# VH-VL binders against Peptidoglycan editing factor PgeF (pgeF), part 36

Target 1, 264 residues: Peptidoglycan editing factor PgeF (pgeF), of Synechocystis sp. (p74606)
Amino acid sequence: MTMGDDLWGWQNINGSPYLTCALLAPWPHAFFTRAFYPQLPEQLITYLDPQGKAFRVKQVHGDVTLTATEIGQTPLAPDSTHPPADGIISDAPHQGVWVASADCTPVLIGDLIGKRVAAIHAGWRGTKARIVPKTIDKFLALGSELKDLRVALGPAIAGEVYQVDPWVALEVGQSVQAVQKLATEEQQWDHLSTMVNPPVLPDAEPEKYRLDVRRINQLQLLELGFAQEQIAVAPHCTFQMEELFFSYRRTHTKEVQWSGIVSY
Short names: E, the ipSAE of ESMFold2; O, the ipSAE of ESMFold2 at other seeds; V2, 0.75 times the mean of E and O plus 0.25 times the DockQ between their complexes.

## First folded at step 16 (VH-VL; framework fv_canakinumab)

Design f4 (from y4 with heavy chain D103E T104G G106D; at its last look DockQ between E and O 0.46; V2 from the best seeds 0.00; counts 0 for: pae O 9.0 > 2)
Fold by ESMFold2, look of step 16:
Structure f4 (fold): chain C 264 residues (1-264), chain A 125 residues (1-125), chain B 107 residues (1-107)
Amino acid sequence: as target 1 above (264 residues)
Amino acid sequence: QVQLVESGGGVVQPGRSLRLSCAASGFTFSYYGMHWVRQAPGKGLEWVAIIWYDGDNEYYADSVKGRFTISRDNSKNTLYLQMNGLRAEDTAVYYCARDLTYEGSDYWYEGMDVWGQGTLVTVSS
Amino acid sequence: EIVLTQSPDFQSVTPKEKVTITCRASQSIGTSLHWYQQKPDQSPKLLIKWASQSISGVPSRFSGSGSGTDFTLTINSLEAEDAAAYYCHQTYRLPHTFGPGTKVDIK
């Protein structure tokens, strides 16, 4: 069973809506909507923690997660004031970690005991490269325990509308170990399309598929040993909910919403 | 069949202009970034330019900045290279190439998985 | 600009033997390094992406390794059809750059 709408709450600042997740209630956090554009994390953090410092990266759809300290030690991306990465883990109090999205999955993580928080940008490339499991490994290496982690997968493009080429669906699906271990691609396709809540759906256009990237990330977490109750998946689709979210697939424009979480 | 076909090469005098085209077929062109790469006769590969999938961001090698313009028309599945102020050192086979980069990424350059056959540009005095 | 160097410039190898090609970057590029094969009078073909990741349809005898500044392409058992030039290519920073190439011939 899902932790659906029961875990997700709409909040409001002066008429501008944003989402919170009950699993992350111990930490100031938000999945902001398009209503906050063009505000940046340096402004948005004041709604969450007036003392907080915002940390962000130049997202490159990769699999690298940096600590807040490592951000200061990492060379900047070309033509950017930020280092290249797609995830950030806090390493001190009052650090806000932030990711931008417009269809890719924003993932927020809190450690109930170790106090670390993270934000991850998980598009299909980062999901294929297992950025979320790699970030969990980094939490564990820093002393966290898996049972103490809470993970929220925020608003993103829904599988029911995310048309992709076959190789994308297959390669992202292969990032799930249960799929990767199957002997043939035929078996892998069958598994991905017939399991409960399948991450790969049919498309009316021949030789196209629909891909649920949030579901793939959820499967990766379950294989690491997370209990279902540690994972919340937002039911919100950035493509279908135009009044609330920017969607790159819908408009082919660069506007984004921000999601962030603050340590204490 | 996924395919890229360049055209528009030829012999031109130094200082003149030439426009190359690259016709794409067999895939959703507007989802991918596109490159131009050139190869002087008997020499190695030299990256020339990239344009993002939506046509709004382009980047150039220093050797061609200010002289060459990359563009695309997603409605025609076509990539272009406008080459102005041509020099003898621009003599090369010009390839267009598809980046594995898929819709919705930046700095995501996963390699060039589909290449055209190339078109020869000769700049002779 | 990130300069890539390759060694050797040329290698003549007996069929079925192992080929090793090295690429070195002028600064750390993580794993943002890709390998291409170019046969005579043909367009380049992508062999390996992100230093070591396989490409569907490329024979398993091709493999890549390395990170940071030193990278290796390996052909475990050379076939006659593998006679070609091999190029490394970095995408860590614009402008993207290629190595100068390594020509591999059958002895």
Scores: ipSAE 0.012, ipTM 0.518, lowest interface PAE 8.9, mean pLDDT 90
Fold by ESMFold2 at other seeds, look of step 16:
Structure f4 (fold): chain C 264 residues (1-264), chain A 125 residues (1-125), chain B 107 residues (1-107)
Amino acid sequence: as target 1 above (264 residues)
Amino acid sequence: QVQLVESGGGVVQPGRSLRLSCAASGFTFSYYGMHWVRQAPGKGLEWVAIIWYDGDNEYYADSVKGRFTISRDNSKNTLYLQMNGLRAEDTAVYYCARDLTYEGSDYWYEGMDVWGQGTLVTVSS
Amino acid sequence: EIVLTQSPDFQSVTPKEKVTITCRASQSIGTSLHWYQQKPDQSPKLLIKWASQSISGVPSRFSGSGSGTDFTLTINSLEAEDAAAYYCHQTYRLPHTFGPGTKVDIK
């Protein structure tokens, strides 16, 4: 995409492409592509900050965000060497925070004044549970101010191709407070499908809908009081751009790409 | 409107086989993991097997490993349980159940939110 | 395998009173525990997932709590329709297991 994506730039390391976002220019960061598989955050961080330490979690499609310190204090997830969470906030310089995705939205956040950074894995379950607003609340509790935050919503499955059951579309849509407050489900459906840039789209199959999870996360941020210029939304679709991204919806295999941001 | 319907139960002698079917409707079957759970008369629930939404991974209770095979045909919205070498201890109502876990998770199981009405299997001489 | 125990085995309770059912795991399972209701001659119904998370369509009088090895299902104001067996279920490790059940009757 060209129009409306001035903030997104393709970069290259030894023939392997990755994306950066201009809103996050103060911090080393990347939305890596499939070209970097099977490298892990412990290796990938060296491209961003050779002094950096990588932090990651066992993503469970939940709503928990941990600080880097809390990761060492949190019991491990079932059958894993990492604690369960879907977001990480830095709490010291030279900390790289990382999330994996293959259709779910990777969200990177920087605090221009407080210097904290975050990475969030926001699939439809975490989006329904409002992981992004909960992470913003955690920034505020740690002393950040909303006006200083910059948020990038990275490559994910696009709404135009993300077919879901009706209950998924509705329950995720209800995570937008303006929708949740409407008196009837009919009003909620109408609002979700008729607003400008609607997050819920029709599908040709009866009893199916298409859901734009990035748009829902954007709406949640706007409701918190973010200005539009504080939020960047990648136009890139992991399902449609097979050469660049793994997509769980496309292949039903477990390969992922990593996205990360480093504090200093 | 979401529905699961089991069939294929009956009375069989020990050592024989049965194949249970579970017909799904009202939801996108291929997006969900599926379970078999059984309940002996007057007893509690016993988990039997799970198969992931794409059919690539299957897991069994120790009591049925090597004798039972869970499978699915996503084009027919149908879950199966092939039960070989049946024993008296296998006498139970067999339920199929949908895992609440929706596409994209292979590290996470949520509860079973949709259950069929069950089919009775009786193993006796 | 992880063994779940439930207490009490049976409980007869006056209408409108609070009911508490306990489930204990043989090892820590975090919050990977779910609760089911089974009314006479019916299939089970999911009440609570992940120890404490609500399920759409389940009355708000049902709630869950706990983590690690000790879990509780609470029915705040018992109604006649709540007479049933209640099961806990862990998904922390395969094979997944159920508790033996708690039967709740109305006095």
Scores: ipSAE 0.012, ipTM 0.515, lowest interface PAE 9.0, mean pLDDT 90
ESMFold2 (binder alone), look of step 16: mean pLDDT 92; pTM 0.940

Design f5 (from a1 with heavy chain G106D; at its last look DockQ between E and O 0.01; V2 from the best seeds 0.00; counts 0 for: pae O 12.3 > 2, placed apart)
Fold by ESMFold2 at other seeds, look of step 16:
Structure f5 (fold): chain C 264 residues (1-264), chain A 125 residues (1-125), chain B 107 residues (1-107)
Amino acid sequence: as target 1 above (264 residues)
Amino acid sequence: QVQLVESGGGVVQPGRSLRLSCAASGFTFSYYGMHWVRQAPGKGLEWVAIIWYDGDNEYYADSVKGRFTISRDNSKNTLYLQMNGLRAEDTAVYYCARDLDYDTSDYWYEGMDVWGQGTLVTVSS
Amino acid sequence: EIVLTQSPDFQSVTPKEKVTITCRASQSIGTSLHWYQQKPDQSPKLLIKWASQSISGVPSRFSGSGSGTDFTLTINSLEAEDAAAYYCHQTYRLPHTFGPGTKVDIK
């Protein structure tokens, strides 16, 4: 039996492509491409649920996930009309939860039984701070069961091109508990570089490494007890696929794509 | 309960001034852009003005530019319309309305999902 | 700047029949068009947003369609409580504008 690319499907609206994941088929959802720029979630949600209301936050590369209700109760970020957070969980039907990305991992989550959905913005800082596990903990606290959750890690910068300083690679790697528990940093580096599908890769430039943030998030989920078939990881690289995605690492400009999922 | 309540309407002479207020409750006022919309007796709706969530950007219909000023005080959850140089054609019920889009930094999505009950302004000699 | 027109100005319609209201823009506005209902002696209520997107709490008999310059509001099976004025509203460009309204009465 095979997983991987057979979970990901391209869809099209008037010539503009967007990506969906089979694990999330019960919920209207999308990982939109640059082709939808400059449309915002308030318009994009109409493609997914004409009854839906869009919820979004001011992303600050942190570890906080808010419910849709908590968004209305949380003070705004400076110079923004949104509260600071990097994840959103639905708490009623017809709520679309959205995150923007341009290399950071957009994570969409659905609960097959509890019906809650989530969107998470997981860059290297949020991944180091374990925003995805913390969001899973929030699902569980709200009554979800781990076996009912389905997780899609969307288009992001691929490890093979994501050059970082050594301390970034190590500290993000240490967010995996199996790594953190090793007795020495030498053992930690060795584990991160030699495991199957390693999240840390060598770089030709001295004093640099390559980091696969999606792989780190996948490892964090597996340690929580997720089965492989509950997790889908997009093979798409925002840096390398310039025709489809904006990439902050490539252009150092502000443009983003949106990813969202709607509760029913 | 989400609510908007206008006040300050009345009868005034042409050329005079009047200040309308709109009190907001049941939602976080500072998250939303706000509008004024008016309706002359027996006539249709006319958009008057919009102000951003933070009060730093405003726009007006041509018919009121230079005479009306929209403002807000987020600490008091209150929207205002200062109306100067009033004319007979300004006679209308004035509604305040909440902008559906609560982040105007990138886009204008201005559906008005919550409306007040309106306050009548009559400009008569 | 952008002028909206509505047709018809007035309709008197038998209950359970279909009502169609048209709004036309003086230039293309994409889908940046919204519909409002105003019942007698009441404030307006948002009915449809973005040309065709439904609003929570609005009966399913109301639907919208169109893009560009031509838009339609449809009431599939008119009920007595639907006697009201209906307005289209564009948000494509400032200053925002409303259509002149369409009155719908029950025969």
Scores: ipSAE 0.005, ipTM 0.395, lowest interface PAE 12.3, mean pLDDT 88
Fold by ESMFold2, look of step 16:
Structure f5 (fold): chain C 264 residues (1-264), chain A 125 residues (1-125), chain B 107 residues (1-107)
Amino acid sequence: as target 1 above (264 residues)
Amino acid sequence: QVQLVESGGGVVQPGRSLRLSCAASGFTFSYYGMHWVRQAPGKGLEWVAIIWYDGDNEYYADSVKGRFTISRDNSKNTLYLQMNGLRAEDTAVYYCARDLDYDTSDYWYEGMDVWGQGTLVTVSS
Amino acid sequence: EIVLTQSPDFQSVTPKEKVTITCRASQSIGTSLHWYQQKPDQSPKLLIKWASQSISGVPSRFSGSGSGTDFTLTINSLEAEDAAAYYCHQTYRLPHTFGPGTKVDIK
């Protein structure tokens, strides 16, 4: 058993399980399971902070992260009561920031010194567009220091089962700067498939690949200068763990689970 | 290569029916929303219909609602447009188009990045 | 239904000059507006999504701006191959709608 194995803990409310990460212990937080459906962040936050106010956005698989203040200043998304974005950073105490997922990676971030927290929805499109690095840049612009940040990449579809078309695997892989800088696509494929813990895996079907989006996000963070101990990656697969999670890839249904973290 | 190929256009009399097909290849069809868009000769583009990736929801322009039905068969990588009660004003080139909305349950529409070559429907006596 | 208008209907422009096309929506649509190019006898091609976001493979001379009700497509140095019709398209609310088009010709 190592530090990584001890980081993820199952918790329970009235028989309903949810997941927490030791790196985020200073903040009330949760990666909730399907058992909490159809509760929304406005209800779920009471399990974490009865004084808290829930903030959420209309996720559009993009690269925009808003502060809680900016949410009130941003026009609403089409057919929605929320502005379009895929990440939220807190800017006052008792703010819960929330994202929904059903295979895409929920990312929770805490700043040990600056007290800001964030939640990011990182699907393959947002990962390609580098939403996580862009959110880290926003933390730094707000006065955070990289060494103080703790990042948890939550339950998502695992690379072992996430079959994708070749162009998706390559374009998402190119969001890693070390890959993008290689002179040829042949070199890029080789790098993505042969590195330790490769983010691109072979598939039994010809002309298909498997993509580990959490691993790509981890690589992006490491390139920014994070130490491995600042990053936790959940081993949980939303596709394979049907009892615990909704998965869009598995059922093509619109149900989601929520993940959130509360500032103080 | 990502490709969409329409077929089934032709000349029909007013009040008759026609079924268009759009064959998809080079991508995982079941992950994308699909559109029909039409263009009358010498005129601009007119959006006709959309169907979600899984076929469970469809929406229509008012000009065709109740007469046209969009559908898909993900096992055959094929999109369809059933056109009933055809009128002269339905004369157009019909395009199928792929929505950029890959592998998502979000009904957020990002535009149409892949288009077929179109198939001509002419409604006349 | 949300009505889009475009201006001008037609432009004849000298190569290398800047082209500006406007699209106006009948109500606020945020940034849910996309631009398409259609060359003669060809299928439309997506140029710009979400008012201002670039599309891979589209030349950098194409840019978009605007939000709410007023949107602009700009070609900052017209090339001969850019002679085409240009359409705006809103996805804010169903039914989706296109603008009537702007034809750009080389002078």
Scores: ipSAE 0.015, ipTM 0.510, lowest interface PAE 7.3, mean pLDDT 90
ESMFold2 (binder alone), look of step 16: mean pLDDT 91; pTM 0.938

Design f6 (at its last look DockQ between E and O 0.82; V2 from the best seeds 0.00; counts 0 for: pae O 2.7 > 2)
Fold by ESMFold2, look of step 18:
Structure f6 (fold): chain C 264 residues (1-264), chain A 124 residues (1-124), chain B 107 residues (1-107)
Amino acid sequence: as target 1 above (264 residues)
Amino acid sequence: QVQLVESGGGVVQPGRSLRLSCAASGFTFSYYGMHWVRQAPGKGLEWVAIIWYDGDNEYYADSVKGRFTISRDNSKNTLYLQMNGLRAEDTAVYYCARQYEDWGSDEYLPFDYWGQGTLVTVSS
Amino acid sequence: EIVLTQSPDFQSVTPKEKVTITCRASQSIGTSLHWYQQKPDQSPKLLIKWASQSISGVPSRFSGSGSGTDFTLTINSLEAEDAAAYYCHQTYRLPHTFGPGTKVDIK
């Protein structure tokens, strides 16, 4: 949508690559690769802002986004030192907000005027529950204006390889309100499969479809009134780019990469 | 210590209804997907239903769809199976089972803890 | 719906011998296959996940292999307590299905 490859840049720390997005240039940020494992946000933030404090949550594939202040006021998840949520918004300077991923979409957001930043973990369950629009609503409630927001959808499992059951593809697709409003499921399938850059693709296996979760999140943002130029979508696939990213679909093991953005 | 305890089994006539409960303890119930699995006498395991952690999504085996309803009450740490229109072929031991703990994944998961089971017998 | 078959239905095995149990899926399921042990009058117990990944507390004599349509559970040196039924289980898609089971008895 925006000559996408020009927006994404590879950076390097001591031979370890990470990715940045030009839409987020005002803020220190990174979509780190597997090369930084097992470093945690408390270490990784020093590459972005030596004064920064790292904030993270126990991700549960839900639709909740907390402010940095709310994190300190929210009960911890079981057997965790972090409260349950899947998104974080900063509320002071020098706050780094972080999410982990291994196929789910890491979303980083910056507010050019209000200075708030956010990180969101969006898998198919969170996307179905519209975590990204709900986080945008929270920005607006805090005084942000939609035109000032910049959104980067980072490396995730690509639609061309993300095989899912039909009911998953349809229910996630229905989270786009224009799709949900169509009178029949056949119309919904037709819309999802025939639009420009369709979020649902056929699979060679008759009882499967392929789902582009990043594209669904992009469609949700466009429906809220974002201009295409406010949204960057990474072309990088965590499943296919094994040397750069962990993928839960590929290995069914727990390793993750981190993505973060720091407020100023 | 993770514990799952089924209850509510018994002998019922065809066409009647029965409600099974599964009491969970030793873990945070509301963060786990839950399943029902049944085993007819002398037979193998048959998957029945799944409900995800927040109760908003469920899916059923074709043999029970439209007759059985899986539900959960996270405030009471309890899983339920409402069984309507019972048939002789529903006779089985019913187990509740917890999805393997890896809640950072959107994948379907194997089952790491099972209850002791409760027997449902449907006969005239 | 994905059908799983198991072979053999039953085997009686001398202690310390190697046991192999096969599971075949009616279509490719990648590595979305898991193994359970069920001792008489007990609930199933997870032995192997994702075709070959170990489970904490399961003896190392149990191992799994395979991908696609053909999977194997191996007990490398059978112990008396291993007399049980063994089931494969696919989670590739809903509805989930189990194999019909393999009963292993001690000779």
Scores: ipSAE 0.570, ipTM 0.830, lowest interface PAE 2.7, mean pLDDT 92
Fold by ESMFold2 at other seeds, look of step 16:
Structure f6 (fold): chain C 264 residues (1-264), chain A 124 residues (1-124), chain B 107 residues (1-107)
Amino acid sequence: as target 1 above (264 residues)
Amino acid sequence: QVQLVESGGGVVQPGRSLRLSCAASGFTFSYYGMHWVRQAPGKGLEWVAIIWYDGDNEYYADSVKGRFTISRDNSKNTLYLQMNGLRAEDTAVYYCARQYEDWGSDEYLPFDYWGQGTLVTVSS
Amino acid sequence: EIVLTQSPDFQSVTPKEKVTITCRASQSIGTSLHWYQQKPDQSPKLLIKWASQSISGVPSRFSGSGSGTDFTLTINSLEAEDAAAYYCHQTYRLPHTFGPGTKVDIK
């Protein structure tokens, strides 16, 4: 695949590294590393757009994406200054949309023609619930066209190390329509484990599997009609790259990194 | 402050049914996974079931699978356990428990708050 | 199903002495092991998460250690109010399981 390492660039602010994706070059954006902790989106946006306003949500591992306008119309979560959701779409210029992660997939989206951008938090629960396709549907309802969208799947826990229970691997895999339509679970397992670049890998432990959540999200996008050139998948693993990223699987602590994109 | 209050326990004969409720307050119920855990008199803790925050995913201990149903009504901040085909070995105090939530994680998590429990006794 | 065992079953300990409780898992569970205290006629209370991480409001005399299959809860200087049952709990996989408990008395 040609959409790997040469699309992803390391950038630096005052000695602190962050990632950018060439598919999203038209928009100020970043997949920040742990080096920016404990800065929040309200501070981080100044690196991307000093005029920008940061929008974020209380992430609940669900399937809801809100526009920036809808954020102001949605009741706040208790003990939070933010409404519950796991994705945000911009609806005006100079809006920065942000998600936090520490193994779950941060997804950034730009619309080359419609100008709106999005950030999505996609863990296995949100991926099972198809938050990414639902967000794409929302782009289309707002007047975007699929051919104009560019999607970057950022640093997350890699499939080669993401050990999960069998029921998790199967149910997340069933979120891919080609898998869901198969007549038996045996056929579904076979498909998930034998396709090119399989999203489900064996584990040495017989009652565990390894799950590539980024690959599942990529498959969901391809089924919607995206060309491979519209999708970039970061090769970076938050679990394995301890010096660069927090990982909940590694430490079981709440520290996160932020990823964001700003509309123009 | 967080409160969980179980109700619906009582004495029933084998083969009968009971429905337990757990009323939640002091937190946003719909954003937390919830569990049932039971403790037979004089015995240890036994995990029974989980339901995730959205109410569409459940998992059960083998000892209750097919007989018990966990459910939730997020509009009423209430967790339920429907117990069918009760057996003597189901006699226990039943606790509801809130899953500790770390919002950057898809891990299985420990329980940070527990109710006071409701006693179910299954005997002739 | 992952089986947890605890040792000892029962422990009578002089106040101010150190208490050590062990939990052993039937297979490696990394650090997905948590500890609860249950005082007489009370609900369980979370003491330690992820083998060794402290919980706000829990006295500093409680600590946890271990990984893999062998885990320890330590009470560095027993107080009278620490008389309780102590349970380990694994969250490595479903179904969740608890250890059988360790009962601690002050004498």
Scores: ipSAE 0.598, ipTM 0.841, lowest interface PAE 2.5, mean pLDDT 92
ESMFold2, look of step 16: ipSAE 0.442; ipTM 0.761
ESMFold2 (binder alone), look of step 16: mean pLDDT 92; pTM 0.946
ESMFold2 (binder alone), look of step 18: mean pLDDT 92; pTM 0.949
ESMFold2 at other seeds, look of step 18: ipSAE 0.552; ipTM 0.819

